# VHH binders against E3 ubiquitin-protein ligase MYLIP-A (mylipa): the designs that were tried, part 3

Target 1, 279 residues: E3 ubiquitin-protein ligase MYLIP-A (mylipa), of Danio rerio (Zebrafish) (Brachydanio rerio) (q6tem9r1to279)
Amino acid sequence: MLCHVTRPDAVVMEIEVDAKANGEDCLNKVCRKLGIIEVDYFGLQFSGSKGENLWLNLRNRISQQMDNLTPCRLRLRVKFFVEPHLILQEQTRHLFFMHVKEDLHRGHLRMCSEQAQELSALLAQAEFGDYNQNTAKYWYTELCGSEPNQTTINSIIAKHKALEGLSQASVEYQALQLVSSLEHYGVEWHWARDAEAQRLAIGVGPEGIAICRDDFSLVNRISYPIIQIATQSGKSVYLTVTKESSDSVVLLFKLISNRAASGLYRAITETHAFYRCDT

## First folded at step 1 (VHH)

Design a17 (framework vhh_lunsekimig_d3)
Fold by ESMFold2-Fast, scan of step 1:
Structure a17 (fold): chain B 279 residues (1-279), chain A 125 residues (1-125)
Amino acid sequence: as target 1 above (279 residues)
Amino acid sequence: EVQLVESGGGVVQPGGSLRLSCAASGSIFSINALYWYRQAAGIERELIASITSGGSTNYVDSVKGRFTISRDNSENTMYLQMNSLRAEDTGLYYCATGEYQTFTVTADSGEYDYWGQGTLVTVSS
């Protein structure tokens, strides 16, 4: 079975696996070809028939999870985010950086203007190298909107000039340090609807679950310790959580498909397990 | 259904410039990451440039500083501005994109379901 595995930097790898291979067989082969020892931070994603973005269950046979295997299309993605100083390999940090860069363009991370300007300079240095007056004006739109004002541009230019001579690896590390301090670093987002059919963005992260409106404005936070029970049934995910008065409440999230609901449920349970000391 | 149509290829002398265009039909252009691939004789098709829906760009080292990828969502068109062209830039250039995932918010640029037909760029004297 031929798998086309797309890296976070958009490069496609061709990976041959046995027709009965499980997900971890493919992931291990991908990481081996990339020289990545830190396999546990990564996973493989695929698309469901309704456009769902789903994590491959690494313990189960690939052919039992995907509808189209000719070729099997997978994406190598960071599944569990950690602080950059815990990452041992430069290649691993590079893939983290590329994943984070894409998440920034999706609006998944909030930051103040000063941080956005600093990050814009780091992104420019990583992608284009040292500041160059003739081309620089085309680089600074990614985090500051479509056309930054002159004061903002001048601030970014000053920060970019200060990075002169720094390598791509060095500035990617600095960018990850900055981004790891942000509220939604390492948060995976899922579209859902509540019991009243209101559209929600559900963020699953190291500290717990963020419930946001469809513009990513925060409605509620649910830390893992207050989740009494998590259940998936059909297209629905149910969380029974403890209120501050010790009463419980049941939250209902309806997703587009059974697979999407299973995906949210697995994201919650697997993320909780990864960041606990007892695993 | 999405279709991608490339244009702008041609014959140019070394040091010259060309601008490639990739026009999309269908409904996914503004929300997808977009890619330019190059296929030269006797070598594998390679990714040379990409642009996300937010405008972030990436380039292979051999074209950095010479090529610029851009997109115009109002016209459903992506561009590749090629400057300081070299003989080694000769090849078929393909645009590509994946399907947008509307029901999860992690947009992934990794699914290459739609390809253009290719446009030929020849750098010769």
Scores: ipSAE 0.000, ipTM 0.108, lowest interface PAE 17.4, mean pLDDT 78

Design a18 (framework vhh_7pa5_2)
Fold by ESMFold2-Fast, scan of step 1:
Structure a18 (fold): chain B 279 residues (1-279), chain A 126 residues (1-126)
Amino acid sequence: as target 1 above (279 residues)
Amino acid sequence: QVQLVESGGGMVQPGGSLRLSCAASGFTFSTYAMSWVRRAPGKGPEWVSTISGSGGYTSYADSVKGRFTISRDNAKNTLYLQMNSLKPEDTALYYCATSYETVTIGGQTYHSLDYWGQGTQVTVSS
């Protein structure tokens, strides 16, 4: 079977795999072609019939997970984010950078004005090289709110000029250093509803789960150690958490589909397991 | 007075190759980033690729990544676009430009053209 795998930098790769291939067979072939040894940071995503962004289960056959195989459309994406100094390969770091760039464009990372200005200069240097008045303008309008004033633009220009001569790899590293310090770095977002059918954004990250309103304002934060039990049934995910000394409470999240609920459940359990191994 | 003159277009079969050139005058070429922009009949302009003034950094629309290569010769004030593995969807009038603005990333964009010439026609058909 033929798989079209879109990279975080939007380049599409054609990958031939056996009809009975598991997800990990495809991921390993993709990483091998890219020269990536650090495969554990990556996963493959696909789209569900209801528009869900779903992670391919790497242990199961691809053909049993996807509705459309002609061609099989997958996205190579970073599944587990780490600080850039832990990444050994420049190409791995480049793909992390491209994924973060997409998240910034989607509005999933929030930062103060000074950080936004510094990041805008780093993104411009990575994309366009040394400062040039004809190309930097695009990036300034992306990260500094609606229309940045001339003082903000002049600040970004000064920062971009200060990066003169730095390589793409160097500024991508610096950009990842900056964004790795942000509150929502490495957080994967899932749309859900509570028991009262109120829409929530559930963020699954290295230290736990963030429960937010649909504008991403924080309602509650749940660290992994206080989660006693996590279960998934149908479209629902249940978390039993410890509150105070002896009390426990059950949190219910209802998602758009059984696969979306399974996705949230797996994100919680796999993210916890990944970061637990570091400690 | 900025002037840009594109050349190198023509008719080619799917899978073929073409190299476009853009001769620039009226400004200090090496200090300006340069872009290739295309427009198919009845459609809006589509940004294709950009190269920095020094030539050290390049970027490409998702639709052309891996197939097209942008380059420049600052001594000759000339911009190039090497187009390989051409597809019928690449059929368009190709312009070189000194500036642009985009509203989305990855070649799924519309942009503003600032300074550009008459263009050079590329037709990919069997």
Scores: ipSAE 0.000, ipTM 0.077, lowest interface PAE 24.7, mean pLDDT 79

Design a19 (framework vhh_brivekimig_d4)
Fold by ESMFold2-Fast, scan of step 1:
Structure a19 (fold): chain B 279 residues (1-279), chain A 127 residues (1-127)
Amino acid sequence: as target 1 above (279 residues)
Amino acid sequence: EVQLVESGGGVVQPGGSLRLSCAASGFTFSSYAMSWVRQAPGKGPEWVSSISGSGDYTLYADSVKGRFTISRDNSKNTLYLQMNSLRPEDTALYYCTRSETYVVEDSSGKKYTLDYSSQGTLVTVSS
């Protein structure tokens, strides 16, 4: 079967796999073609019929998880984020950088104005190279807003000039170092509703789960050690967590579909397992 | 202050073996990918091997694959290179490097700017 796999940099790859191929067969073929040895950081996503953003279960056959449409449309995405100095290959860091860049545009990463200015300079150096006054007017609006004031622009220019001579790979590394220090680095977001049907953004990350309002403002944090049981039933995900001194409380998250609920459940259990093994 | 100290080099006959060590200090060793690079007399530096911070992933130059094994002991802050079936072409000064801003890309022998370099240890393979 023919799969169209979109990379984090928006380049589409055509991948042919056996009709009975598992998700891991496709992921391994994609990584092989990209020269990526560090396969464990990546996964494949697809869209459900209700607009869900779903992770392909790598151990199960692709044809049993998707609508069996040709071509099979998948997205190569970073599933597990780590510090950039832990990454062996420049290609792997580049794909992390592109994924992070998309997260910045979605508003998933928050930072102070000085960090935003520094990151704007790094992004400009990565994309356009050394500072050039003839083209610079177009480069600095993305993270600082469409109409940054002259003081902000002058600050970014000074930071960009300081990066003169640095390669794309070097500044992408520095951008990842900066971003890896931010609160929501490596957090995967799921839309859900609580027991009262209020819309929530559930962030699954290295340290645990963030429960946020639909504007991403924090309601609660749940670290993995206080999760006693995670269960999925139908469209619902249930977390039994330790509240205080052996007391427990059950949290309910209702998602748009059974597949979305299964996806959140797997995100929680797989992320916990990945990061627990490093401790 | 980052310090990297290589040892284990020496003179060995063709077909022999050596194990190089690199003692690291001044940083959290397990948090960094580490590499071995070598420079033969009169030639430029050549990347040899890299290992991830966890030790789960390794890369080798085609010229040494199957003969050399990179490993690390994070409890001892030490990087190793086990060199078997040594050839005269392996004669070089061997360097241990920490990759903070750059990591060696792949087995094609592509190399990037060294993050931090040390004094090296000399390996001579002679008759």
Scores: ipSAE 0.000, ipTM 0.186, lowest interface PAE 19.0, mean pLDDT 80

Design a20 (framework vhh_7sr4_2)
Fold by ESMFold2-Fast, scan of step 1:
Structure a20 (fold): chain B 279 residues (1-279), chain A 125 residues (1-125)
Amino acid sequence: as target 1 above (279 residues)
Amino acid sequence: EVKLVESGGGLVQPGGSLRLSCAASGRTFSSYAMGWYRQTPGKQRDLVADITSGGSTKYGDSVKGRFTISRDNTKNTVYLQMNSLKPEDTAVYYCAAHEEFTVHYGDSSYTFDYWGQGTQVTVSS
C-alpha cells in the first residue's frame, strides 16, 4: 500500500509498504530515505475521524489502526524531544526545528517578550538569511502577536542584523538551544475535560504530567513517581496518585473518543519509558 | 478472564532446540499482546520476547538472533522457537498476555495482566 508521509517541513513523501507492514516498517523506510539514523526520536501521526491527532503504534500493523488506506496519510513528527547537543545529525536538528516552528505557530510554547524577539530574529535568519531592509517588513509576524509595535520590530531588526553571516544550521541550533530551556519544550498536549466538564490541556513531558487551563497556564503537576496506577477505559483515563501525606487520589480525564483516551494513556506510558531508559 | 497454559519445556543439550507453546482460552486472543518471560530462582523475571496483536516482535538482548516468537490467531496460541540453547537459558518460562493500553506503575513491576503457571527449560549435558 501507498503511504503519503508529510515531513515537519510540509514536504510529502510517497512510501510503499507491504499491506501487512507494521508502523515501524514505514518509519524505518522514511528515516532511511531521509538519511536519519536517530530513528528513536520520531514517530508517525494520523488523524482520527473526530479530529484527534493520534500516534501510530509502531509495533502493530498499519491496516489495523487506520480507517482510510487509499492513500494512507501519515505525518512524520518528533515524538521525544531532547536538548540540541544530544542530536548528532544536522538533518535531525532541522526536523526538530521545523516541528518547533509549527508548535510555536499553534501557541504551545510560552516565553517572555525578550525570548520571543530573539527567536523571531533566529527564525527570520533561518528562513530568509541576512537582514534586508527592503523585505524585512514581511518577516517579523510569527511570534509577537497580530500587530507587533514599532519598538518590538526595531528590537527584532537589531537582533537579526547581529546574526549576519550565520548559516541556517547554526541559527537552527541556537533556536533549539533557546526553546529547549522553555517550560513546555517537549511537552505533548491533549485536550480533555475533568469530572465537572471543565476544558483542560493535559501536557505529557519528560518529568511528568501538567494539568493546565485551556490557555496552557499550569494548575497542577504530577511527577511520574507519584503515579501508582494509570488505566484507560472507554473515553476516560484514570490516574491513581499519591500525596505527601500518604493519601491517594484518583484523577479522571474524559477525552473526545476511545482512541484519544488510548492516545493519552500511551503518551504517558511511552514518554515515561523513553526519558527513564533511552537517553 | 484469559487462561494461559504453557507446554513444550524439558531437558535439552547445549546447542539443541525447543519450541514452547502457550494456549490461550477466554476472550479475544487476537487483540492481546503476548509475551514470554523467564525466571531463575532468586532472580527477577526477564523479558525473553513479546509480540503485539499486529505481529511486531521484541527480543531480550541475550536471546536476539537465537529465539523467534510467533502467534497463530486461529489456534489462540503463541510460540517461542528456541535455537542454539545455552546453559544460561535454563529457567522457568512464563507465557503472558496483556490487553493493550493497560499498565501499572509503582505497585507492580509487570506490564502483563495475565500469566501462565510456567514451564521448566533445562539446558544441561
Scores: ipSAE 0.000, ipTM 0.102, lowest interface PAE 18.2, mean pLDDT 79

Design a21 (framework vhh_7ubx_2)
Fold by ESMFold2-Fast, scan of step 1:
Structure a21 (fold): chain B 279 residues (1-279), chain A 125 residues (1-125)
Amino acid sequence: as target 1 above (279 residues)
Amino acid sequence: QVQLVESGGGLVQPGGSLRLSCAASGFTFSDYAMTWVRQAPGKGPEWIATISSGGDTMRDDSTKGRFTISRDNAKNTLYLQMTSLKPEDTALYYCAKEYTVTSYGGDSYEVRDYRGPGTQVTVSS
C-alpha cells in the first residue's frame, strides 16, 4: 500500500507499507527516512469523511481506520509539544518549527504585538538570513498583516538587525522558546457541542483541558488531577470532574462523529499520560 | 414531554439492600446517558453514577463498591442496585437524563438535567 505523507514543510513523501501495516510501521518508516530518532513526539493525521482531523491509532492497522486508501493520505504532525531544550536533534526542532510556523499562519497561536514583532524578526532571520535593506520590507507580512504600519516595520527591522550572524538553527530554537511561553503552545483543538448544541472549542494541552467558545475565548480550564473519569460512547465524550466540597460534575461534549469523539477521548488520555509529572 | 418516574425506595435497616427503578418515557431512552443523583435534607445534590447509551458506567468512588447502575433498553428502565446501606445513604434519589453543565464560568457551574420527582430511601436501625 502506497501512503502519501505530507511533512510539516508541505513536502509529500511516498511511503510504501504492507497492506496489513499498523500506523506505527508507517510512522517509523517516515522517521527513518527523515533521520529522526525521537519518534514519540510525532503522529500521523488523516481527514475523516466529515472533515474532522483525526490521529491515526499507531497500534491498529491503517486499513481499519481510513475510508480511502487510494491513495492513503496522511500528514506527519507534532503530536506532543515540549520545550526546545528537551529536544535532542536539530532535525526534530526544525520540524517543530515548521509545525509552529504553520499554526501561526492559520491563526492558532495568539500573542501580543511585541511578541508578534519579535517572532516576525526570528522568522525572517530563519528564512532569509541577515537583514538586507533592499528586500527586508517584503519579509514582514505573516504575523503583522499584509500592510503593517511603518512603526511596526521599523520595530521588526531593529529586532532583525539584532539577530545578525545567528544561524537558522539558533533562531529556530529562539522562536520555539518564545512560542513555548504562549498560553496555547502544544494545545490540540477539537470542535464539539454541549447539551444545548452550542459550539465549543475544546483544547487538549500539557496543562489540562481548555473549554472555549467558538471564537476561542476561554470559558474554563480543567486540570488533569480533577478529572476522575473520562469515557467515550458513540459521538459523546464524558468527563467526571471533581469540584469544591467533593461534589462531582459530569461534562458532556458531543462531536461530529464516533471517530471524532474517540479522537478527543484519546487526546485527553494520551496527553495526560505523556505530560504526567513523575512522582 | 420527558417523563422520569423513580420507584423502589423505602425504609431499610443498615447493611440492607434496595433496588431502585426509573421508568422513562417521552424520548428514545436507548440514545441517552442516564444518571442517578441523591439529595439528603439540607445538603446539595450528590452525583452517584452515570451509564452511557452503550452501557459503560461511571461511578462515584465513595459508593461504587456498594452501588451498581444498570439499564434495560427494552423496558426503558434505569436501575440502581444498592447494597451494604448505611445511615448516611438516607436521601431522596433521582434519575436524570444527561446530567451535564450548561455554564462553565469558573467555580460556578449551572447544571441542566431532566429529573424525576425522586424516591425516598431511609436507612435506620
Scores: ipSAE 0.000, ipTM 0.311, lowest interface PAE 12.1, mean pLDDT 80

Design a22 (framework vhh_7pa5_2)
Fold by ESMFold2-Fast, scan of step 1:
Structure a22 (fold): chain B 279 residues (1-279), chain A 126 residues (1-126)
Amino acid sequence: as target 1 above (279 residues)
Amino acid sequence: QVQLVESGGGMVQPGGSLRLSCAASGFTFSSYAMSWVRRAPGKGPEWVSTISGSGGSTSYADSVKGRFTISRDNAKNTLYLQMNSLKPEDTALYYCARVEDTIYEIGSSGTYMDVWGQGTQVTVSS
């Protein structure tokens, strides 16, 4: 079976696997070709018939999870985000960086002006190299939502000049250090509706779940310790959570399909399991 | 109405094989995970195997791993259990069950079943 696996940098890899191969077989072959030993941070995504972004279950056969379209179209993505100092390989950091760049473009990572200035300089150094007055282009507005004044532009230029001579690997590491401090670093987003059919963005992250409006403005945060039970039934995901009072409340999220609901449910359980460090 | 009807049970010698079937009706079969559960004489129910709605994931009790294979045909609304290398301790009434929800409690995970068939008897003797 021929699989086209798109990397976070948009390069497509052709991967041949056995017709009965599990998702893990494909992921391991992709990582082996990329020289990545740190396989546990990565997963494979595919698109459902209703436009869902779905994670391939690595223990199951690929052919049983996807529509049998040839070639099989998969995306290599970072599934579990960790602090940059825990990443041992430059190639792994590079793929993390490329994934983060896409999240920044989508508005999934927001930051204050000071952080936006630093990241703008790092992104420019990574893309264009050393500061050049005639070609310098900065991402400031996309990172914080505000137009820069002249003082801000001058600050970004000074920061970019200070990075002169640094390698792409060094600036990518520094960029990941900065973004790892942001509240939504490592958060995976799912579209859902509440019991009143209001559209929500549900963020699944290392510390819990963020419930946001469709513009990503925060409505509520649910940390894993206050989640008593998570269940999935059909197109619905239910969370039974404790209030600051000793009472419980059930939250209902309806998704576009059974597969999308299973995806959210698995994201919650698998993310909690990955980041669970009891004590 | 929701119904599950098991068939394929019978008497077999140790080392033999049987294939159980479960015909489902009254619900969208492919939307539900399905399980096989058995009850030996004088004992409570023992979970045997579960298969996801798509058939993409399966799980087995340690006592049957490598010997039993669960499968489904969503076009025919039918669940199967292929039982090989049968042992006297596999003697039981085998039930087909619909999995209502997968429950994940912080620190554990589980499933519960809301619809059960009448069962089909499997006897492994001599």
Scores: ipSAE 0.000, ipTM 0.146, lowest interface PAE 17.1, mean pLDDT 82

Design a23 (framework vhh_lunsekimig_d3)
Fold by ESMFold2-Fast, scan of step 1:
Structure a23 (fold): chain B 279 residues (1-279), chain A 124 residues (1-124)
Amino acid sequence: as target 1 above (279 residues)
Amino acid sequence: EVQLVESGGGVVQPGGSLRLSCAASGFTFSDYALYWYRQAAGIERELIASIYSGGDTNYVDSVKGRFTISRDNSENTMYLQMNSLRAEDTGLYYCAAGIETYTAESYGTPYDYWGQGTLVTVSS
């Protein structure tokens, strides 16, 4: 079976796997070709029939999870984000950086204008090197919208000039340090509804779960230690959490599909295991 | 590419009715939850009505019983039927779309789409 695996830099890799291969077989082949030994940070995504963006279950056969295998279309993505100093390989940091760059192009990042300007300068240095007046005007438009004002451009130029002589690896590291300081770094978002059918954005991250309204205003934070049990049934995910004075409450999240509900359930359990497995 | 276009706004007398439309293109409409937001002068943008991919609806208390949100997935259009309009209903009305499906975005927030807004003025 031929899998077309799109990298965070949009390059498509052709990966041949056995017809009965599980997701981990494909991921390991991808990482081997990329020289990545830190496989545990990465996963493979695919599109569900209802437009879901789903993580491939690495322990199950690929053919049992995807509706279309001609060709098998997968995306290599960072599944678990960590601070850049914890990453051992430059190549791993490079793939984290490319993932972040792709999310910026898709409008998935929230940050203040000062941070956006700093990141624009770092991205320009990484891709094009030292500041060059003849080409710089084009580079800064990607993060500032289609027509940034002159004050914004001048600020980015000053920041880019200050990066003169820095290597691609150095500025990618700095970009990841900047991004790791953002409130939602490493948070995976899921759309759900509560028991009253109010739409919620559920953020699953290193420190726990954020429950937000559909405008991303925070309703509640649930740290992993207060989750007694998580279950999934059909389109619903249930969390039993500890309240003050040993009371418990059950939270209900209803998603668009069984696959989406399984995805949220797996995000909660796998993220908890990844960040809290050793203490 | 993705686009949301509102129409149907205008000037109406108190007690009158208007129907707003939001035409969508560039995404799988049936998978998205759809929203009407209202922005009046000096007030931040507020969510007034929601309709989810499964057809369930929600309303802010001030419009319950007067406004009805609906969607037509075959036409890629969402509607807001506004009855018994009051001076307080004056404002810019925006449609918005957010994917209700699991987005699996490991960084940042889910992708949201917004229209340009349509003006509703309730005055005598």
Scores: ipSAE 0.006, ipTM 0.281, lowest interface PAE 9.5, mean pLDDT 81

Design a24 (framework vhh_brivekimig_d4)
Fold by ESMFold2-Fast, scan of step 1:
Structure a24 (fold): chain B 279 residues (1-279), chain A 126 residues (1-126)
Amino acid sequence: as target 1 above (279 residues)
Amino acid sequence: EVQLVESGGGVVQPGGSLRLSCAASGFTFDDYAMSWVRQAPGKGPEWVSSISGSGGSTLYADSVKGRFTISRDNSKNTLYLQMNSLRPEDTALYYCAKDTQLYTVSTPGYEAFDISSQGTLVTVSS
C-alpha cells in the first residue's frame, strides 16, 4: 500500500509498504530514507473520523487502525522530546526544531518577553540568515504571531545582529536549548472533560501530566511517580494518584471518542516508560 | 475470549455487609490487575478499588476506604470485594474489570473498565 508521510517540515514522502505491514515497518522505512538512526524519538500520527490526532500503534497492522488507505495519510512527528545535547544527528535536531517552531506558533509554549525576543531572533537567523535592514521588519511580525511595538522590534534587531555568521544548525541548537528549559517543552496536548463536563487541556510530557483549563493555564501537575494506576474504559481515562503517601485520588478524563481515550492512555503509559528508561 | 461473571449482590440495610465475587476466564488471571467499578442509577461509572496481579498492592476510592476490602484468589481465578458498613450511597450495579498497568504498546489495556458483563446489583435501603 502507498503511504503519504508528511514530515515536521511539511515535505511529503511517498512510502510503499506491504498491505499487512505494521506501523513500525512504515516508520523504519521513513527513517531509513531520511538517514535517521534515532528512530525511537519518532512516531506516526493519523487523523480519526472525529478529527482526532492519533498515534499509530507501531506493533499493529496499519490497515487495522486507519479508515482510509487510498492513500494512507500519516504524519512523521517527534513523540519523545529530549535536550538537544542528547541528540546525535543534526537531521534529528532539525526535525525537533521544526516541531517546536509549530508548537510556538500555536501558543503551546509560554515564556517571558525577553525569552520571546531571543527566540524571535534565533528563528529569524535560522529562516532568513544574517540581519538585513531592507527586509527584517517583516520577519519579526511574521514570527511573533502578534504585533510587537517598536521597542520590542529594536530589541529583536539587536539580538539578531548579535547572531551574525551563525549557521542554521547552530541557531537551531541554541533555540532548542532555550525551549527545552520551558515548562511545556515536549508536551503533547489532549482535549478532555472532567467529571463535571468542564473542558480541560491535558498535557503529557517528560516530567508528568499537566491539567490545564481550555486556555492552557495550569490547574494541577501530576508527576509520573505518584500515578499508581492508569486505565481506560470506553471514552474515559482514569488515573489513581497518591495525593500524600497514604491518600489516593481518582481523576476522570472523558474524551470525544474511544480512540481519543486510548490515545491519551497510551500517551501517558508510553511517555512514562520512555523517560523512566532514560533516567 | 475474556469473560467476567459477577455475583453476590442483594438487598441490605444500612450498616450491613455483602461479599461480591467475580469469576474470570479466558486470560492468565495472575498477570493482570483487577478492579471493581460501580454504576449508580442515573449516574456514570465510578471506580471503587483495584488489586495488583500478585495481590500485594491495593487501592481504594476515598468513598469506600476503611469499609471495603478487595482481594483475589489466583488459584481459583476469582476476585472479591468485601463490603462493610454499607450506606445508601453504595447502591449501584457492581462490575469487575481486567486492568492493565504494564506500560507497553503490546498491553491489551484499552478496555480495562469496558463494562460488557451483567454486573451484580447492590441495594442499600431499609
Scores: ipSAE 0.000, ipTM 0.148, lowest interface PAE 17.7, mean pLDDT 80

Design a25 (framework vhh_7sr4_2)
Fold by ESMFold2-Fast, scan of step 1:
Structure a25 (fold): chain B 279 residues (1-279), chain A 124 residues (1-124)
Amino acid sequence: as target 1 above (279 residues)
Amino acid sequence: EVKLVESGGGLVQPGGSLRLSCAASGFTVSSNYMGWYRQTPGKQRDLVADIYSGGSTKYGDSVKGRFTISRDNTKNTVYLQMNSLKPEDTAVYYCAREVTYSGTEYTVEQFDYWGQGTQVTVSS
């Protein structure tokens, strides 16, 4: 079957796989064509019939998961984020950078004004090179997602001028270093409801799970070691966790669909496995 | 401050065409996943077409070859060009935006960034 795999930089690749191929067969072919050895950081996403954005289960057959196979439309995305010094290949860092850039344009990562100004300068250097008075104001407005005031623009200009002569690869690395220091770097977010039907944002990250209100204010943190068992049934995900008293409590998260619930369950188990120190 | 305003719906005869528009404010459509969904009485909301920040598109099986989704970055607007309309296309059409956080893309239903909807009726 023919798969159209869209890269984080929007380039589409045509990948031929067997009709019975598993998701990992496709991912391995994509990474091989891109010269990426660090396959474990990446995953493939697809859209459900209602526009749902879902991670392909790499162990299962592609044809069992997708409603439309003519062509099979997939997106190559970073699934597990790591600090940039752990990334061995420049191509891998570039795809991380493009993914982060897309994240910033679609939403905002929490950062102080100094970090935001530094990131804006790095993005500008990566996109159009050395500072140029004729284009700078336009670019800073676009990159910030809002119109910065003149004091902020002047600060960004000074930082951008300081980057003169740096290559795209160099400033992409520095941008990843900055972004990797942010609170929500590497956190995958899922919408859910609790047992009282209150809307929650569930963040699955390297250290555990963040349970937030719908405005992303923190309610609770669940570290992986206190999770005794995670299960999924229908639209619900259940976490049995250890309390301070050594008693167990069961937390219920209800999602919009069976696929969404499976997605949260897999995010929890796969993220825990990826960042675990032991085998 | 995210806002989506839809327009262009109406009554049309079978075989006719309509162009729906979705004007966005508070964000840029070229940098976001944007989709058109439709809902028929008694049924759940279904994907009609979507467009990703990189320009790649996907269409629902029932509209392939007849509908085209596009963007105008200057106007910050998303369009749905509907050709060869059928009675089965009668529905309320919704424009929607996805929000992305730290490497994860979400459906617009999860973030409730929807337009008000616009009625399309195909009848003679």
Scores: ipSAE 0.000, ipTM 0.155, lowest interface PAE 12.6, mean pLDDT 79

